# Designs tried in a protein design chat: VHH binders against Fibroin light chain (FIBL). Part 7

Target 1, 244 residues: Fibroin light chain (FIBL), of Bombyx mori (Silk moth) (p21828)
Amino acid sequence: SVTINQYSDNEIPRDIDDGKASSVISRAWDYVDDTDKSIAILNVQEILKDMASQGDYASQASAVAQTAGIIAHLSAGIPGDACAAANVINSYTDGVRSGNFAGFRQSLGPFFGHVGQNLNLINQLVINPGQLRYSVGPALGCAGGGRIYDFEAAWDAILASSDSSFLNEEYCIVKRLYNSRNSQSNNIAAYITAHLLPPVAQVFHQSAGSITDLLRGVGNGNDATGLVANAQRYIAQAASQVHV

## First folded at step 20 (VHH; from w_VT with S30D S56D T104W H107T)

Design N5
Fold by ESMFold2, look of step 21:
Structure N5 (fold): chain B 244 residues (1-244), chain A 122 residues (1-122)
Amino acid sequence: as target 1 above (244 residues)
Amino acid sequence: QVQLQESGGGLVQAGGSLRLSCAASGFTFDDYGMGWYRQAPGKEREFVALISWRGDTYYADSVKGRFTISRDNAKNTVYLQMNSLKPEDTAVYYCAAGDLIYVWESTEYDYWGQGTQVTVSS
């Protein structure tokens, strides 16, 4: 069986960062405002801003974590791939079908390692803004570049874990990114999908405070090197406790 | 050189069927979404059907249930099976290749074919 770690409304703080998750997200988006984005990416941005405006911690945590990942992918001048995300998606969906999650557990290290690399790129928006155009996004290397995974099975599991209207709208938009020929769009689709897998979402739920601190530091124009290291540490700690 | 060559058009009686083909060359076909559009005399070009590079399909309301888009990546070809044809289906049908965003009214297709005439008699 699959165990989803969730919180009741009574256990969840009403907001993250004193209700400023929407503001933190908006300031962070300003750093990639001049990047060329598909209409679907702009629609995801608006969904995540709306999610961050909700009064519950889970919505805010999800919006913060997804925003950080998307901004990191948009910050590299040469796109990487989504192989780590595709591997975790396929390993998870295979585990759901078979009842054997050993492959999923093995996929988590590479996935969260690449999440950590992406967080470094976010800090570079402040430290080296003129050089990011020439940076290369993180790449694991695999057939198809991370475009081959069971999208529908993954989203079935995601939607079954929550009745949020935001997730239903997000599904439709992420499917457009998944079906795009553009590699940036495909990468973002894979990482959003991976972020929202129920056991992965719990890692980000637990790490959201540290990711928010990072985005706030970057949004304020501060060198956030220590905040990147802190977010990486909290993500690794949460990932070590994943139960399926 | 990129080429999209439509074929399979012609004259058909109302209620009949036609299958259009669009053979593609000069680009990585497997990475592209493919669409069919049509233009009747004196009217604007309108969306008919599209299929993503993965095979997800979408249709205009006026053709749902009657038309089927499909692709054969081994042959670099997209098809439009047109059943239960009506006189209002009379148009030049164009094949297009590009990025298939669900908001297709704003999508820019990279390549277009020359068109093939479909005429449905009353």
Scores: ipSAE 0.016, ipTM 0.462, lowest interface PAE 7.2, mean pLDDT 81
Fold by ESMFold2 at other seeds, look of step 20:
Structure N5 (fold): chain B 244 residues (1-244), chain A 122 residues (1-122)
Amino acid sequence: as target 1 above (244 residues)
Amino acid sequence: QVQLQESGGGLVQAGGSLRLSCAASGFTFDDYGMGWYRQAPGKEREFVALISWRGDTYYADSVKGRFTISRDNAKNTVYLQMNSLKPEDTAVYYCAAGDLIYVWESTEYDYWGQGTQVTVSS
């Protein structure tokens, strides 16, 4: 009874942004100073650039969505929490174990609302970087700050849903972030993991074009306020189609 | 002052068991990954076992199924239970504390113990 709305290769464009998705995310990454990136984050950045260079839409969409999520979390000077990601991860893995996805479906609205709000931070990185250094990242509040979730069960599901060699490499690196004592690293691990849950990944698959437009605007140094609003709209529309 | 103090080493017959302990002080133990490394005479230090701050465990292939790492956060102590010991397990065993669990090189750990000798007789 579990269904996921997915596109086939024959139903979608072969390339996001006319084959320039890797260039778009590379320029967006330039707005995050390298001193704000751990070695593990730099390795994730390289995996995502390689994924964005692949010829299939799904790899490019995944790279774009993860890049946006990570940059949003690196943009504020004081880390927020990962509670929205942990909630959706735990609700999903509980659903996989039990066959009952009602909790997961209830977690999606809050999660995608939170993700959409975080896109505002990406625009602020370009427009107002001095003020952003003293800002606190988004937080929902929960026990453990979103560091507590079933990481291995989530990644078992992620890896079972795809035969991508990039996901196997990414799992190893994200596990380093998950096991770090640094709260920002833990937040990024949770958000990458949540982005890659199969039904969540499908939302980003459908909204990747609008997220690419946002990253291009940011990468060019432009005020992307309208592009944020557009990405939020497409994410909300795609999220309404989730069936599990 | 940060200290990692190993204990429980000694001489044991092949096929025997030994339990190493590492008591930690001077830092927030719950936030650290803890590991065991060993160095035989004339050899490079090698990874043995690692336990993350969350309790996830990792082992070198040469010790899988024979050794068990565990931690007691209430006592700020990490343990290495060594079963089915072989002469090739003879080494000085070092406790280490660090942030990144998947790095098997010694330069990624913040703190190291002084070591405890384990000798397994033929």
Scores: ipSAE 0.013, ipTM 0.412, lowest interface PAE 8.1, mean pLDDT 83

## First folded at step 21 (VHH)

Design P_FA (from N5 with G35A L100F)
Fold by ESMFold2, look of step 23:
Structure P_FA (fold): chain B 244 residues (1-244), chain A 122 residues (1-122)
Amino acid sequence: as target 1 above (244 residues)
Amino acid sequence: QVQLQESGGGLVQAGGSLRLSCAASGFTFDDYGMAWYRQAPGKEREFVALISWRGDTYYADSVKGRFTISRDNAKNTVYLQMNSLKPEDTAVYYCAAGDFIYVWESTEYDYWGQGTQVTVSS
């Protein structure tokens, strides 16, 4: 059995899963064998488990949403590209520099569409093991596959928005993923960076309940098709509220 | 100029111990993962142990419980403590540095040392 819920801003609980976000994340990570992860990804996994153990909703929501995105990327046997994330990153940093965020607002639809497509891959861990190596990550198509973007300016903005020691550690690890020769690592670096941009992080803050339900369903070995659809719809709803 | 210098290899009796060292220079050691690989004559280079920049450790199944990898960031040095050595541990041991490392793929490392010979006699 799978539970499907619709969430709104006023109905999001103050603490995710009654303080059990760390165990939800841990069970979801168990579907990815440690020998299939780079050392940098293992280090990110540990940072996110620590964040999920904090008492505040924002840390838990960030950890849950990042975990879902990373596991989705690791579930693609043939990596997609980082173009949607790179567009969001570059458009945001251009907006910070110029004061004009029109390009950033235009980049959000393709990015959250890409996130939604990646969430479909998470369910494949449960319902279609053995076919994961043939699954293809989403690709938007752009020069360089989206691996060249304004990484340092983006992280300057991320770190300026928070005093969290977790983000300082995460920056060091994500910079290693960004500079890797491995395209899966590059794609994950772009997604984490885009995910943590303050306006983007707000979308995931609002949709974290639905993402937690998805990870719980997957972690329990359940077919999560309805939970994926629910998370996709709630992310889209929250994304439509990014305007001021 | 980047250097990785292995030391501590030699001849040892089965059941004995050795401690390998790898001194690093020319890069920011604290930011790198460090690994040990080994290569026996006529065989492909194989993974032995890895320590991340955070200090998390990973081992090949064949050495788990017998070998311990550690790092000293103040000395820019990674160590491999090898206990309960067996003749099958005979190989040239290489240290490597990388910004992230898949345990099964040696092509992800940025820098390699020249190797140090370990020979375990019956």
Scores: ipSAE 0.000, ipTM 0.205, lowest interface PAE 12.2, mean pLDDT 81
Fold by ESMFold2 at other seeds, look of step 23:
Order: sequence, then C-alpha cells, then structure tokens
Structure P_FA (fold): chain B 244 residues (1-244), chain A 122 residues (1-122)
Amino acid sequence: as target 1 above (244 residues)
Amino acid sequence: QVQLQESGGGLVQAGGSLRLSCAASGFTFDDYGMAWYRQAPGKEREFVALISWRGDTYYADSVKGRFTISRDNAKNTVYLQMNSLKPEDTAVYYCAAGDFIYVWESTEYDYWGQGTQVTVSS
C-alpha cells in the first residue's frame, strides 16, 4: 500500500508539464484525422489548446483531461452512449436544487468506470489506427441513450464556479454539440459537461499528471497500454475521495 | 421519399401576420433540427430561425420578438409564426432539415423544401 499526502510530490504522479501541456495536447490530437472531426470538435480542440497554454495548473489539468476523454470517445467506430454522464449530471443538479447529494455520490462509480472503459480505446489510435471503425464505445443503455439531461442547470453551476473566459466560450460550443442530432456529438457534450461539474473536475485535477503521461505516450506513437492502466488507477483513487 | 412541403405564404400588409407550415415525410422527423431560411431576389439566402430536435429555438437578430418557430412532432410539422411583418421580410421562405451543429457555419442541410413566397406590402 502507498501512503499519499497532499504535501508530497515524490509519491504522486508528475504534475502536468511546465508550459508544454499544449504541445502534448496538440500531438495527441494529430492522431485524430481532421476529416473525422466536426467543426464544433475542431473549435473545442482550439479552446483546449489555448487553455493548456495558460500558466495555471487548473486550466492545464482541465484541458488535458477533457482532451483525453474526447479523443477516447472519437476512438470508437461505433459510438457508445451518454447514460453514465447524463446520470451524474442529473444527480448533481438535483443535489444543487435540493441540498441532497446522495444520488450524486451514487452516480460517481458508474461514471468513472465508464470513463476508464473509454480510456482503453485511446491507445487504439496509435496501435490499430486502421481498425478504429470496429471499436465499440461503452454503452450502459438507458432511455434516449443519455441525450436528455439538465444541461442548462449543469452549466449554470459550472460557470458559477469560475470566471474563466474559456468556460464561457466552451459553453457556447458544447451547447451546439448538445443540440446536434449526431449521437457522438451528444456523447461528447455530455462527457464535457459531466467532466466540468466542480466535484468531478476535482477528480480529473488530481489525476491530470497520469492523463498527461497517457497523452504524451499516444502523441509519441508509442503503445500506451500501461499508461492507460495507470490513468485508470489514479482516476479511481481520486474518485474514492470525492466529498460533496 | 423525403418531402418538405411549405405552405401558408401569401400577400399581406405591413404590420400583418402570417403562419408558415412545413410538413415533413420520409425521414425520422423527431431526430432532426428544423430551420427556416429566406431569400429575396438578388440576395443570398439568409437564416431566419431554427428549432433543435430538443425544441431549443434560435433566431436571426432581424426577426427576434416578431417571429416564433415551433414544432409538432406528432404531426411532423414545423411552423413559423410571423408577426409585425415589414416590407423587408418579403422573400421566398424555405424549410430545411438538418443538424443544428452546422446552422452557423454555412453547412448544407440534408433536406430543403421548394419554398413559399411571402410578400409584405405597405
């Protein structure tokens, strides 16, 4: 077992790269063919690259974690669904309105399990790029595929938690993805929205170093199987520590 | 066979009202965003209003507060209620079906109707 404390970097994965998170993100995005990205996805890609260029850790961590999740979703030739994300979004917004977050706490395990399953797909961009069309995204199965959730209430909470101009711009683009008829666009919108909920963002904030290592491995064209497993482990550990 | 059939156009005096309808068939209407565009002679086709498959509505600045887009999924029909009409609203109005994600980025819609003439006179 490992003792983890908030004041020791030597027992925690390396924090995201000093001033190079945008380079890591850019190289990882190169593995997704631009003809496979909608214009809205290209716009999100540019927002995340700019966010990763900021000097503060929170912006870089958010950009890295969102990039990994979006690329993972794009790595499925047959899209999964948004059910886990929709559940965490609705449970969180119910908690904000009622003061009772028990449903939200219950939704976290399935959501982060789903995130981990998606990360298994990101390595396929490098190892098996010609076989991506056969990859199947995780699907939990629910009414409407998780396309219906409390989008505006979630974004109200997200924007209230930060004055970041990047989040305001991102909201506009994610709302377009949310309103798309394309299920992959809807899945990505749900993932980004769930990812940015303040308690969920803390999980990715804590695991950003391991996610950066994963993206770097992918961006360098290397088999990242071990890096995926490591990112999954840190996400699961951080998720077990969420308090609301 | 896919069909978008507009109706409800005509001649109206300035300040008047019209309701346009667009009946859809041959595709899964509930999954589509529906839009109205208009084109005056010698001008480029311009966006008027959009309603997403979820029912979220969006309007060009020139028509906000005067026009209302709505949809009835049971009837596979989208409507444009046009109030306080002005001579500058004179155009052929087209119904379109497609993905909302591209409405702002000059992306061709999947389906277009043949159009219905709206003429607003003083």
Scores: ipSAE 0.047, ipTM 0.525, lowest interface PAE 6.2, mean pLDDT 83

Design P_FK (from N5 with G55K L100F)
Fold by ESMFold2, look of step 21:
Structure P_FK (fold): chain B 244 residues (1-244), chain A 122 residues (1-122)
Amino acid sequence: as target 1 above (244 residues)
Amino acid sequence: QVQLQESGGGLVQAGGSLRLSCAASGFTFDDYGMGWYRQAPGKEREFVALISWRKDTYYADSVKGRFTISRDNAKNTVYLQMNSLKPEDTAVYYCAAGDFIYVWESTEYDYWGQGTQVTVSS
């Protein structure tokens, strides 16, 4: 594996908690009451902690970014929708079938905008814990709330791009979230699925350092307002470089 | 009041077929997962099949290829088509409704029917 250890506006240090991000993730998860987590969410939490314990940057980056998004979704007292994620999933799988990724490229702005809006919710765990029940997740308002997309085609592409045993386990659990009647579970399933699409995963790979800083701030009980803004900036910068 | 009413059980010869039905009322059927479990005398209750609200289906290995679960949301009914029946399929079959789409999340099955007897003779 290659490590890039050069600091700039768009670079991420390779030193995530002794080469493992698991302690950062674990402390961030402690802010979410276990009574607010389904068994499926607890299983995803376990997989991501194990993934964050790996020595390679890609596994750590994926675990950090997924954790941030899931915690953000759980921080909404009133769930948003999955429309942005569903659009990126469907446009990507359409691109795989057709060879034309123009629709996918157009879906990225709204999706990463949605991700950025969700990151604002993460800070609420620290600064407004009593107001979480009133927070509203981002919603684009599409028909069906974004619960219908080509889940299996997306996961075929995800699993084909990696031989990680974590992704095989994760697929089984995310399919439970996808098939749940609970809209929050469906939103999380769509987010994880969209996140793991290979070109989308590259954005989070490049922005993982700033997302790690955000989770560390939250996990230590710190007001993370500036860290949210920084993560949003790095995500936007990485998203501008998507080539597919 | 929530009700799950199984029907279609009975006595059948090995190699035969039966179709079980489970009529549901008292809840919004379209967004529930539906499943079938079975229990023979002296044996542990076991998973047979489930169908999610999206109509994704899952089967126990012992019935895969022989049983088919389906749902008719207009009639609030889930079905279990059982083909190539064996004496080991003899059991009381229970319908269940909930959010549990895998066996290990049994807490998502909020409602259970009373069961219908299936007896497969050799």
Scores: ipSAE 0.127, ipTM 0.578, lowest interface PAE 5.7, mean pLDDT 83
Fold by ESMFold2 at other seeds, fold request of step 25:
Structure P_FK (fold): chain B 244 residues (1-244), chain A 122 residues (1-122)
Amino acid sequence: as target 1 above (244 residues)
Amino acid sequence: QVQLQESGGGLVQAGGSLRLSCAASGFTFDDYGMGWYRQAPGKEREFVALISWRKDTYYADSVKGRFTISRDNAKNTVYLQMNSLKPEDTAVYYCAAGDFIYVWESTEYDYWGQGTQVTVSS
């Protein structure tokens, strides 16, 4: 598998916050009550904070994007499903095995559409906190709700692409979420797994600046409606350039 | 009403084997993580083995390679096959049910059985 970067550094739409991504992430996490987080989610939160403290852009971008997605999932009072993520995961792992990535390329639109709809939920933490428990997460609809996919093959590919100690620790924690009976936990596991697939991670690498702006707005208690729209636009632009 | 009923405990010589069973009722067994804990006299209870609803398994280091957890969803039963038993394995063994990520936490178990005594003599 290959990730191709179509942008230069001078043309990246948004830079990470000059090594302060961990502060942005920490403030955004404050909007989610710790009693609404399982121990597994708290452990992922700590891994992501440590990743955001690293000096390299890729670690910061990954931490920012995962944080936004997890907070968005936790913001839905009625969870959606994991169908879009499961389809990306299965089609990618089939592509790795067979050499044919046509199914994977087809899966990207629905997946990034799902991600974009989840980002709408993150703004609700600020503008409509009293209505949050009645919000419904996006659902594509499929048999089993996307709870069954090739988790181990996906993580084999993720871990083969990087020798990061953070990813090894994250694998163990995400496997706990994957094995939970709770659908929200399963959706988060699928999202994290799909996000970390190398070609998908490149989309978030390229859109991380706009996602950081979104998290900063939310963390400061600001209405982030325009920032959500901007993040959705940058994700769509980066996704259009995926080549496998 | 939830019931977890352990069986298969008893007295066995060191090096021997036992198979514990835990029959479950009153909840959707297929959705639950199932585990085994043990408590020796004068000690805190300790984790032994866990199997998720997907049948992923985890073991305490002290029993890894000797004990095997399994489940039969058609019979709503979880098993602990205990081989190469040692006197240190002497304890009351408890079956537990909960969500996989919460069963790992000491405060998060939903249901417990009454326990079955395992005694390993030399």
Scores: ipSAE 0.044, ipTM 0.551, lowest interface PAE 6.5, mean pLDDT 84
Fold by ESMFold2 at other seeds, last read:
Structure P_FK (fold): chain B 244 residues (1-244), chain A 122 residues (1-122)
Amino acid sequence: as target 1 above (244 residues)
Amino acid sequence: QVQLQESGGGLVQAGGSLRLSCAASGFTFDDYGMGWYRQAPGKEREFVALISWRKDTYYADSVKGRFTISRDNAKNTVYLQMNSLKPEDTAVYYCAAGDFIYVWESTEYDYWGQGTQVTVSS
């Protein structure tokens, strides 16, 4: 009784970390257990653990990428802003409405640069654990700190791209984070929403192997400096191939 | 100086309608999520409805489709429109202000009103 997934030579392998994505995610979450987490963040954590336990690559890749982004945001003692994510979200939804994606393409560089900076914060959990509370999250700067964006239009596009029951449940919980007064919650909501936009999700789908390696290194207490650099490189390469 | 003052309660026949108001002062109303809770005699306080600072709404299953929460930021007031009332809706209704969180358990509400009685007769 063996189920074998199929994929083309140009696609990401069908199994992340030999089917152990849930264990990698769970160990990585232990490093931010001492941070204050809202009940909604705990609910997202449970959804991502369930997604990582699925037998298909797409669910595992999504769970790994989202977990890395959330842990990165929780790794900063002083929250950054949501401006890079909000700009990607608004530029994408404007493109869907207008047919003009030039703004979206221009938003990707700052967004993936911001993602890369966040991956460095994840490694700080291991190499400098006593200093986490003094770190400052990346901030691009914009009016309102990136708290205002077209959340519903973005999620319409996300849900239209997949019939996953996990995404429907996640939408409800991310909407709680989006509606929170807390800036950390708002930043995480924006980042999850941006991660799941179809062309952005494809970047993380292609980069998931390197992100898994990073989370495993961090989760096992290893200095992951080289793994951060590798994940940044794979994300940049995948991002350069985005076309809309 | 923070005050949440409920009004609009009273006696109404089953199948009738009632509109509750909650006037807020002493804090930046536009930044807060607002909620309605109720407590019937001999029961614990239960969730009825929430509206976020962005005006997104959530409802308890027992009132969905019958009750509507809304807010008027110019008047610092939140409303609960209650239609198709049933005797089991009889309770003291409380207004609350805090972060917009819907959970089984919560300590996120910063302020509570004094309550207004709603009585629905058979």
Scores: ipSAE 0.100, ipTM 0.560, lowest interface PAE 6.0, mean pLDDT 83
Fold by ESMFold2, last read:
Structure P_FK (fold): chain B 244 residues (1-244), chain A 122 residues (1-122)
Amino acid sequence: as target 1 above (244 residues)
Amino acid sequence: QVQLQESGGGLVQAGGSLRLSCAASGFTFDDYGMGWYRQAPGKEREFVALISWRKDTYYADSVKGRFTISRDNAKNTVYLQMNSLKPEDTAVYYCAAGDFIYVWESTEYDYWGQGTQVTVSS
């Protein structure tokens, strides 16, 4: 299954042009202490830096969106859950199998609401770094905490939608995170998987300019409160335009 | 007080089968990845098989298709079914518990058993 791209090249934000996204995400990654990154997270970081260095907008957009989600999860001192991501994943894969995407469409509002809550955590790296260890990641609540979802069916759909060599390498690394006993690793695996589902990826593709502005603000040490609000608005607008 | 206790080793003819068991206690078994490693005389310890807390399995190329790892969470036990045994499978087999993320680095496992000898004769 593939989603229809709703935007033309004339509508693509300039801020994610050749090589520019790589420096933006590199500066944002520097705000996350290396002692908070497992070897698998460092490997994903490297994949995303390479994707951001490509000359095509789609690779750059995917890299910035995934980077934002991962940094948000790493910013909470007390991990949340991945229930919103797991619900999107399961409802999408059920839709692919059944041809009925009503459940998936219903999952988008809660999921992007949860994404918005995570974006607030990114700004905390600048505004309130001393309080991050007390922050609690967003938790929707569900059986298994969002660790139970159809991982393989989701990645089958992701890989079928693209011939990108980065996605094949990323699958291997995300599967390691998925299989970790660490709940933060599991949460990150779920959110990367959900971000890459074709219709979800299109939302972030269309919102990538505002997400890049957010990461640039954080990476420069600036208060990003307005940039979070702007990214949340563009994500909501893009989500309202997605059809399956 | 964590314990990993292997059993089921012994002497078997080439082409035969053995089933190793590793009984675990002192930790939340359901949350851990479990692995089997082996060490032949004069060789370094090598990876054999791994099963995650989700029951995803991985095997060394040398045993794939012949060995099967499984777990019974109700009994806190991991198993290694070894079929079509060859003399080169002769080794001490070790059970390990830890995080699945480091499938190739034995030094990253939290707990190890004492080992059980498997000897395959012709």
Scores: ipSAE 0.074, ipTM 0.561, lowest interface PAE 6.4, mean pLDDT 83
Fold by ESMFold2, look of step 24:
Structure P_FK (fold): chain B 244 residues (1-244), chain A 122 residues (1-122)
Amino acid sequence: as target 1 above (244 residues)
Amino acid sequence: QVQLQESGGGLVQAGGSLRLSCAASGFTFDDYGMGWYRQAPGKEREFVALISWRKDTYYADSVKGRFTISRDNAKNTVYLQMNSLKPEDTAVYYCAAGDFIYVWESTEYDYWGQGTQVTVSS
């Protein structure tokens, strides 16, 4: 669990929201107190801000989607589990080994449902901040809480799909989260790994505009219930088009 | 009371080997990452090796291929097997326990041992 503290505007400088992905991400991260972030979370935050500053849509989409998932997890006072993410990871890597992706296709609905539930938590930062310590992250239940998955095979597939230096640096940092004894850190590692699997990344590539709108709305202090619903709908639509 | 007790240090000729041990008590050893750091006189403490609760291992470039970290959870003990020792390996070696989320060269582990001297003569 993380205690989230919203800084006073008079005390800490903020990036100006100018509609760029890096600006949107930077404002969203300001909802999480830097004192409460682990060193690894701070390093991931910096990688994602740099990735969002690139000129290509794919980098910006990846940075936005990962940021939303991480902040959603950090918004829960009581951590959920990583079971939906681990199932996607294991089903995908098993499909790569076996040539049979039926299990992976079956894992997508529960995973994107879990993602959608997490997006509701982001809105709570704005409309119900006093209740965050009582909020419970989504927990689908499984042996080991989703800590068991083939991390290295997943990252082999992620790194083979791109020659981005950001992903190589991110791998090293996410492996520290994966190896942490802290369940929140493990959950974040699983979510980042699942987000970056090539077919999953395609879903977020297609839905990133709606996720950006959600983060911007939250960053502006607006009730984003309609924006959450739109993001959930676009994610579900993109997920229905997945090919492996 | 948390206790980390190193042993196995001493004087060895260059090219020789030593095996360091660190016995742990007072915390749930199986959940912790374990590391070895070293400090030569007049220098800052530096990272040598880490092993996670999953037994994933990481090494400083200066020791890769020569040193091996391992753990025995039944004995609450972490080991550092040091082969092909060089005079520049001379230092006090410290055992540390903490969360493996820290950067590899971090000294921000939760618990530290008292250290054991390793001296490598030419």
Scores: ipSAE 0.184, ipTM 0.615, lowest interface PAE 4.5, mean pLDDT 84

